# Designs tried in a protein design chat: VH-VL binders against Uncharacterized protein B0228.1. Part 10

Target 1, 207 residues: Uncharacterized protein B0228.1, of Caenorhabditis elegans (q09220)
Amino acid sequence: AVVTPSIENHKMENASVTISKVPISHRPRGFTAGSDSKKLAVQRFKLLISDFLSDAQLSKSIDVAAVGMHKGKSMDDILDDVYTRLRRTLSTKQISELAKAQKGLVEDLDEKSAKLVKARVKRMIVYSFDPAAEQIHKYATRPSMAFALIAETINERFVGSVKDLIRDVLTPKEYDIFRKHYHPHIFKLDNIGNNTEAVRTTTHETF

## First folded at step 19 (VH-VL)

Design v3 (from s5 with heavy chain Y57W)
Fold by ESMFold2, look of step 21:
Structure v3 (fold): chain C 207 residues (1-207), chain A 120 residues (1-120), chain B 108 residues (1-108)
Amino acid sequence: as target 1 above (207 residues)
Amino acid sequence: EVQLVQSGAEVKKPGESLRISCKGSGYSFTSYWISWVRQMPGKGLEWMGKIYPSDSWTNYSPSFQGQVTISADKSISTAYLQWSSLKASDTAMYYCARTEYDFLTAYDYWGQGTLVTVSS
Amino acid sequence: SYELTQPPSVSVSPGQTASITCSGDNLGDEYAHWYQQKPGQSPVLVIYQDSERPSGIPERFSGSNSGNTATLTISGTQAMDEADYYCQAWDSSSEHVVFGGGTKLTVL
């Protein structure tokens, strides 16, 4: 379980950890016209991924993402575009919460390990969503069709698969520390719906 | 470089048909929405509807649904606004304008306007 | 049926700050754009995406958008700023383009 010290994903190809692709098993090709697909995408994101962002922040972030996907940008570039706009809108409370999470992560790991954990999480998100972004580019004839495809992609099975991949790419210690400081306030790491899990949520080192 | 050039002013009588045009140049015509906007004398801007020339998909304001037809001929980079039977109340300036991503980008280029006068 | 409401008129003295509002339910969830129209001319974009200025628009023009209200602000207002101003947004439920009713800015 050797993970490269790269700040960028360039070194990921040489890691000894084999990372499986996230399946796109519940992605129908079609999408519904005449519904508010953007609001649905916002609602699903808040339910399954994160309610840290306001509706306004998320709605505008999804706009930027939809444009990037329609243009055929990589998920790396799309996330950078989103962050560039989003960072100007963060409240003092949101900035404080992010700073506290980062400080806690650094205190419980170290600065190098904290950076690597966050880089691996981002890498798994990019890896998981890149194929969906490519499908949106291929099939969205009009730009706003991207919203329906985004909403269809954000479902319990697919998002659950991404969460499982994030868990698998981190050591149990790294995952427990990341979860301690980010879940659920910044990122939701538990699966929801009719799924149940018998899990000791506070630590993996307990015997 | 980027231009939207509209057809010339029209003087018509009630009941006549009319089609006015908006020709785009200097950009990829099929990658941009074209909206039509009415401005009655001394009044504000009213969005009438839009077309995505790539697939000819149209969307109309409820106020104009069934009152006008919006179309495009992408082979000549031209959008159209059409009435089957003009009314005196159709007297107005009509603008076309483009945007790439209507949920995110603005209408950055506007045509010069086409004045339509309908008088008995 | 989503509508944007603007005051019909705003008056300021030269050098003062003009503030033009645009109100709609949850307008802060969408990008707002602003257009200036002088008599006999086509509209000209002055603010896009809530707060960005196109090249050639003076720094005295600024914008904001949060909650239900977008605001166009002109600081150090000059006589040449006298014009009609329109806000514009996109309604995700209908995919309609929506313009506000317009505001006549008078510089006295």
Scores: ipSAE 0.851, ipTM 0.927, lowest interface PAE 0.6, mean pLDDT 87
Fold by ESMFold2, look of step 20:
Structure v3 (fold): chain C 207 residues (1-207), chain A 120 residues (1-120), chain B 108 residues (1-108)
Amino acid sequence: as target 1 above (207 residues)
Amino acid sequence: EVQLVQSGAEVKKPGESLRISCKGSGYSFTSYWISWVRQMPGKGLEWMGKIYPSDSWTNYSPSFQGQVTISADKSISTAYLQWSSLKASDTAMYYCARTEYDFLTAYDYWGQGTLVTVSS
Amino acid sequence: SYELTQPPSVSVSPGQTASITCSGDNLGDEYAHWYQQKPGQSPVLVIYQDSERPSGIPERFSGSNSGNTATLTISGTQAMDEADYYCQAWDSSSEHVVFGGGTKLTVL
């Protein structure tokens, strides 16, 4: 069975927990860069996403996301737009791999707990990216500027913080089980070896 | 109804200046790219450049950089293509076309074309 | 510098399927669009975003885009389909709009 809608159907369950926002810069400076900003944005997302998606699937998903961010859509709506287009391109192998990961998660947890774990991960992604999307909407005065702003805002440090928040929103047992079935073949969840580019940039700027 | 209406045909001599226009109506003019496209007699479509009227940002094909100027007056929903000194080789049909998100959406509406003839 | 290559011409008999290719490095990473142009007329969008058909375009028009090649397919080709066809994409490195050289479809 294919359980591709489960990721997008889950909602955050408990609003009483205050979760730290992922830090973003004061104002993105990359919105004027003349380099291949889309390729850089793709590289940034690859820090979280494994080889599971093809380059074409990821590149086109980022196009859809960039439009949504430029228009000021919520991250929930943006993820819906991305999934709607992406699902039509998934191979039978990709569908089978997602189903296998879901089945493993359900076997190691119960069905209810598996749904809740996936919903919390999705909510953390939405929560982490909403401030970045808001900045992109605010500062991208023309559509393709969104790619430069995505690349500047969603840098290696930002992605590392998202991975940390995903770990923190789950119990250690829940995280280990989620990681067992999704990492590294579907999501990259490790922070070991720190993103060298982000570390170098931070070191230089600290003085 | 979305429309792009271009200025009429032009007959010019080499060395003369020219500005042709493309007026958009029936949509939010500042939310769409306007591209200019040349078609020489019997030849294919050549992208010349584009403008985002909201901030007047322009981007030119290398073949046309420095050869033409693209501009817009958003108060009257009009884009322009202009030459400071026409050459006989500028004889062509010139189209304007719009797109909302050029990395994702297509050029769904085109102007009727402006024939420019440059002859001694 | 990024270029889209189309065959200069394609010929088919009425009722046959016509295929027009558009090739560029990693074109499948971008959305491809297709335009039909008849003599004395402006181009008309016939396929957008690789495979979507605008309202008013006959169902016999379809499209695909994978790897380095996008393809416009016209099934049950009719005499009125005789026209020039152009593919178009976006080059992320330059943010330029790129058109293919065009293909003249002849229906004999």
Scores: ipSAE 0.820, ipTM 0.917, lowest interface PAE 0.7, mean pLDDT 86
Fold by ESMFold2 at other seeds, look of step 20:
Structure v3 (fold): chain C 207 residues (1-207), chain A 120 residues (1-120), chain B 108 residues (1-108)
Amino acid sequence: as target 1 above (207 residues)
Amino acid sequence: EVQLVQSGAEVKKPGESLRISCKGSGYSFTSYWISWVRQMPGKGLEWMGKIYPSDSWTNYSPSFQGQVTISADKSISTAYLQWSSLKASDTAMYYCARTEYDFLTAYDYWGQGTLVTVSS
Amino acid sequence: SYELTQPPSVSVSPGQTASITCSGDNLGDEYAHWYQQKPGQSPVLVIYQDSERPSGIPERFSGSNSGNTATLTISGTQAMDEADYYCQAWDSSSEHVVFGGGTKLTVL
């Protein structure tokens, strides 16, 4: 879904919404020969994307992304490259599901607002990954090192930050509608939730 | 205009050393992997190992680890395959081939092959 | 180590469709490439990235890759297609290049 729409040269910043900085979680550690960093990258990317893409589709999309990052391409160009190859492999069912999500978004918002919502979501994906792509280009001395760096970047904390940015860049209504049509089958938009142990306390104790 | 040109055929005896070469031209040599591939008489292709000339990182098939040395001299755009002590079982055709991104792109250009004959 | 298995031989009559398989665990998760080799010649790329055809390769050559199996398909097979065919993939766990054992295509 996120790789499908093109974005225009409009300014990313919206006057009604302040965009938070994506926290950088960690610098990558060194690489080890023979590790299966690509399999790990596939597992990590599933934290953001549900099972909508098959393991094969995701594995090959990560190959295309790794090449783009190693070459120093922008994330916009990388996403376009990924989509160009991925669309050739989408099943009729997957295409239908994407079309249904888009149609529902348009019906609940309107064509103009739906386009803007998708552009803002794509902009947050790009914003989140651009610094990591720059680090990967800088430090991956050979192509396959990109996989380890991708896997180290895409952790639960990073994914949570991306999800928070997507929510924060949209109005509550826009977010609820986007989530209604894309979550959970295309994107996992729920955070882990507030499953902190509840402590019962007494406030305003008056005697 | 991309070419991989290998050194000429060799006739050797068991126990002798040998280095064969693969010279790349018409492309950015350091941006492409070079793999060496053995083909025994009447047999299939066997991947021996590869080198990334930019940093000289090598990766060997388990069947060839410790049996050969792969190296490159990027100043003359040349990769090498070396034996310190040849065996009669090393008699084969040896190819070099290039690929830009080994996990994604194919070996689009191959050398002409170097026939190595090892006999008493 | 990771292996790719091909049938040793495939025979077809001229004009028939030939199918050459290449099997490996989760091969569909990687890109598969195919090479043709005629006697006394270096291998030549005929299909890359599962299904793409290099410039100059006839349209009768096609490829697919899913699950554990990649397949090279030659429709309307001609005498000039008689050759050995090798599949090749990349093993992410070792970063090794892996070739299949090869398939001799005979056109009777």
Scores: ipSAE 0.818, ipTM 0.913, lowest interface PAE 0.7, mean pLDDT 86
Fold by ESMFold2 at other seeds, look of step 19:
Structure v3 (fold): chain C 207 residues (1-207), chain A 120 residues (1-120), chain B 108 residues (1-108)
Amino acid sequence: as target 1 above (207 residues)
Amino acid sequence: EVQLVQSGAEVKKPGESLRISCKGSGYSFTSYWISWVRQMPGKGLEWMGKIYPSDSWTNYSPSFQGQVTISADKSISTAYLQWSSLKASDTAMYYCARTEYDFLTAYDYWGQGTLVTVSS
Amino acid sequence: SYELTQPPSVSVSPGQTASITCSGDNLGDEYAHWYQQKPGQSPVLVIYQDSERPSGIPERFSGSNSGNTATLTISGTQAMDEADYYCQAWDSSSEHVVFGGGTKLTVL
């Protein structure tokens, strides 16, 4: 028996996501000399989302994503572009750890359910980032402006909302099993609250 | 058929002004950075600065800040490199080159170069 | 200011593998590109985004970039590969374009 996947037409379509919306004309002048928006985006990603990838892998993945966002590509296409380039740089250890996480997920669920869980998680990430990608396309008149906007998007409130969506799209059992095998090494699923250094240097309150 | 065509060689005296040009064709001019690169006789490539023609935003190497002006006229797909007062030490080959995304893509097309000779 | 350092020269015999390095702090965090320049000519892109070859560049050209060092490798080096080679990267802190000092490859 073949079961048709239904994740593509989820009821969370068009849900609002609160992100920092800094108008281009009002951007702080201090993003030059003494601030590095791309390094900030890397640092915030590692702090809030995942430190599984190296700084080099993240920096280059963010470059590819920034290009896609500036061009107005869909988040699905952007992630595909990132994966196409990133996969050539994964170490044997990283590949092994991803395989172990996948095998654990399959053992505790089953192959079909594991695929569905991962598909739902991916869909929530795409759903959450699509509006931000659209805003970056609209406001980043120069390509490198995308880095500041990406760094602003990756904040505690926004990332927390994505983590909440991931939790809500899975049953408690599915979430516990996903978390068991992916958290925290591959994917940070707990809220870490205010990091003293990151909070002081990165973003003031947005709404 | 992407091309960057630069203005012809210049022979100038110290103290004279000069503007050289780089005309892009065969692509969306406003979607690509234009960098200017100096190569002194027998020496390497030195990045001077760049412009994003869409909004005319410029960024200069510290070595060239205040020494030259980079500009563009997007209506004729042309970038410029300009001196208000040439020095003999400005004698060099000057290249323009394009890139779409300076943090990711390379300078895939270069102009033929403009030789500037400044002698007393 | 961010600098990229290359050896001034590299010599190889025909058929040998040439290796040209480009060093800069955390260069592996940025994409590195390589240009070939023959006398009297404009630079020509030979490797982009660390390891990609443009159309028309022979397979003997390859590249890598990790840590503080990018490397251009030419296997089976031929006399026509004799040229100056420049690495180039982007400095995220200043948004500056940075070229290495250049390496003269001699094929003896």
Scores: ipSAE 0.844, ipTM 0.927, lowest interface PAE 0.6, mean pLDDT 88

## First folded at step 20 (VH-VL)

Design w2 (from v3 with heavy chain Y52W)
Fold by ESMFold2, look of step 20:
Structure w2 (fold): chain C 207 residues (1-207), chain A 120 residues (1-120), chain B 108 residues (1-108)
Amino acid sequence: as target 1 above (207 residues)
Amino acid sequence: EVQLVQSGAEVKKPGESLRISCKGSGYSFTSYWISWVRQMPGKGLEWMGKIWPSDSWTNYSPSFQGQVTISADKSISTAYLQWSSLKASDTAMYYCARTEYDFLTAYDYWGQGTLVTVSS
Amino acid sequence: SYELTQPPSVSVSPGQTASITCSGDNLGDEYAHWYQQKPGQSPVLVIYQDSERPSGIPERFSGSNSGNTATLTISGTQAMDEADYYCQAWDSSSEHVVFGGGTKLTVL
């Protein structure tokens, strides 16, 4: 199938349906309180990754990603760079938890299907972040501006869209099995928008 | 090859102005931070501030804010550190150093240092 | 502002292992770098990104960084390693570059 118009609809590897691009912000919206955009980016990543990775691991992974995005590296290369460094820092408990999740996935699907499920999830992460990486390369004139742009991109709506894409590129059976072994201690797979949109202040508080 | 070459030693009196320089060569000057670092006699390294030469954005240590001006002329790949009115306590060695991504990469090249002596 | 604390001095016998610490709140959240400075010379990078060794730096130099502490380790310490050593990191809240106070390594 042919994709149009100005908004790119991309058919992903082994996808059962055409997947639309995830919306992103073109530029920082500006933020107040806490001028530490890197710590904000760390907080924002936790909306997708539970407390599985430590703050130190996330902080350093974001440093590596920010450099790659500022340089204009492909998201595939950026993820490889992050993984290569991150893997060396995993604790024995983290390694055990990942191995358990992988073993469960293989047992419930089979080795070939488990490999394809993981590949499709990775492709959705790449697809989701590619537009943001392009904007960061174009507009972050100083390297540390990348942190603000990363934090602005990874809001709860964006995270919800990533989670929806993961669900959509897997069959219902594949998704249920992936969720069984990875949610919530490795990935938060529930649509976070439903839980966070319920609490909005209107004018003032009363006891 | 990458080099940072600083201007020569200075002997000044209190109240005089001074500008010292750091010229980069062998690399893309506008792709690297330049930091200035003070080292008083027998003391440690003190970060003074940095400049992103591409847009001249500066960030100063609180200890040096208002005491010095950091600038750059990217057309000649040169960063500057300047005082409008020197004090005897400004007597020190001053280094420039570069880094590409200061949240990740190290200061891999340093200038040779500029000794500034301020005495009456 | 953010501070990095090093012991003022460390003494070691030749052939022994020297350990120089650098302490700061959540220092393990940032990459730490280490510089060697000999009298009358500019600083020279000896460890970057916590544990990486530049080309030309002997294998006896190693580094680590976790929690609040980064450590430079020199195994089989030699007389030529006698120098001042500085750790350095980046403070994300201010975007400031921060150096530790320095450690004088004495080999006796």
Scores: ipSAE 0.828, ipTM 0.921, lowest interface PAE 0.7, mean pLDDT 86
Fold by ESMFold2 at other seeds, look of step 20:
Structure w2 (fold): chain C 207 residues (1-207), chain A 120 residues (1-120), chain B 108 residues (1-108)
Amino acid sequence: as target 1 above (207 residues)
Amino acid sequence: EVQLVQSGAEVKKPGESLRISCKGSGYSFTSYWISWVRQMPGKGLEWMGKIWPSDSWTNYSPSFQGQVTISADKSISTAYLQWSSLKASDTAMYYCARTEYDFLTAYDYWGQGTLVTVSS
Amino acid sequence: SYELTQPPSVSVSPGQTASITCSGDNLGDEYAHWYQQKPGQSPVLVIYQDSERPSGIPERFSGSNSGNTATLTISGTQAMDEADYYCQAWDSSSEHVVFGGGTKLTVL
């Protein structure tokens, strides 16, 4: 039997329910007919998740993800497809920064624990985005419809919920060490100033 | 295997209507965009518009909006380009081409072209 | 309306390297493709997704795309490479397909 990652337990179920309460049909302010949904998705990703990638790298990664979602690929396969193309475009500086973060994680935890921490983080990301990918496959008759749903999914409430899941799937020590080496340059792990209750339960602006 | 076969050359007079066709074979017709591209004599390629054959959704270049109609009959894997009233300035070669995901994939197959000549 | 600008012509000697540019605002944010067209023929894909070669396209064809400019490069240019070359991209704001104006490559 293969060692099962701890992220497969009860938190996956609870996190899914919390995320599923986000209105998937909601359109954010400024999203109108003719709006550039892909550019909005890029801008939201950089604001809420990570500014590690260039606009070009991120725009093209979203293209690859949109294709995979339209085809009904699993989020695991979509992420693999994105990485396969993205890794060929990383700068030497980006590669060095990723290597430094990995080295620090291994030094502060150990090789086995560092691998498990990263696996748990990946599992929460996959778990959180699978429902959006399923919606796109089920309902998008044209491939470019994926961009609007991706942009709508990347909002403060949803991203905040994913960050909360990442914190919950790790021990406090594991989280602090992961954050030390990856936040904020590679992953943004803090939320942007919204009321916690509003972040957890709504996509509407609050103050 | 994959083919886009266009209807034959046309010689028309100004004011006449015309519909030319592009028949796809050897692939899932409803999984690919069909674009129409104009090439005036001695000039470059001009994108006219595209259709998603599964639901017949169309998107036109501003230069061609209201000038032509793009349609498809997915039951016979055929796309169409249509004028209600031809002008001499419509004299050109017209190509159809396919792509699966136009934001990511290229136009890998092109029709042979349909020459439309409009003169009095 | 989003436009892609190419030089109208490029001339090279046989065996030299030809570079054909394609310029558009933030073109590096989109995938660029390149087509070759010889007289009386339909266009043929020679580079896709910025830098990939379809099967059957010689290794002397290469491509790049960054910032506002995509470039088709033909090393060791041969007489058979004489053709018109078009770049093509996608505009996310309109969902339009955009072709460049074309470049006539002449091999002297």
Scores: ipSAE 0.856, ipTM 0.932, lowest interface PAE 0.6, mean pLDDT 87

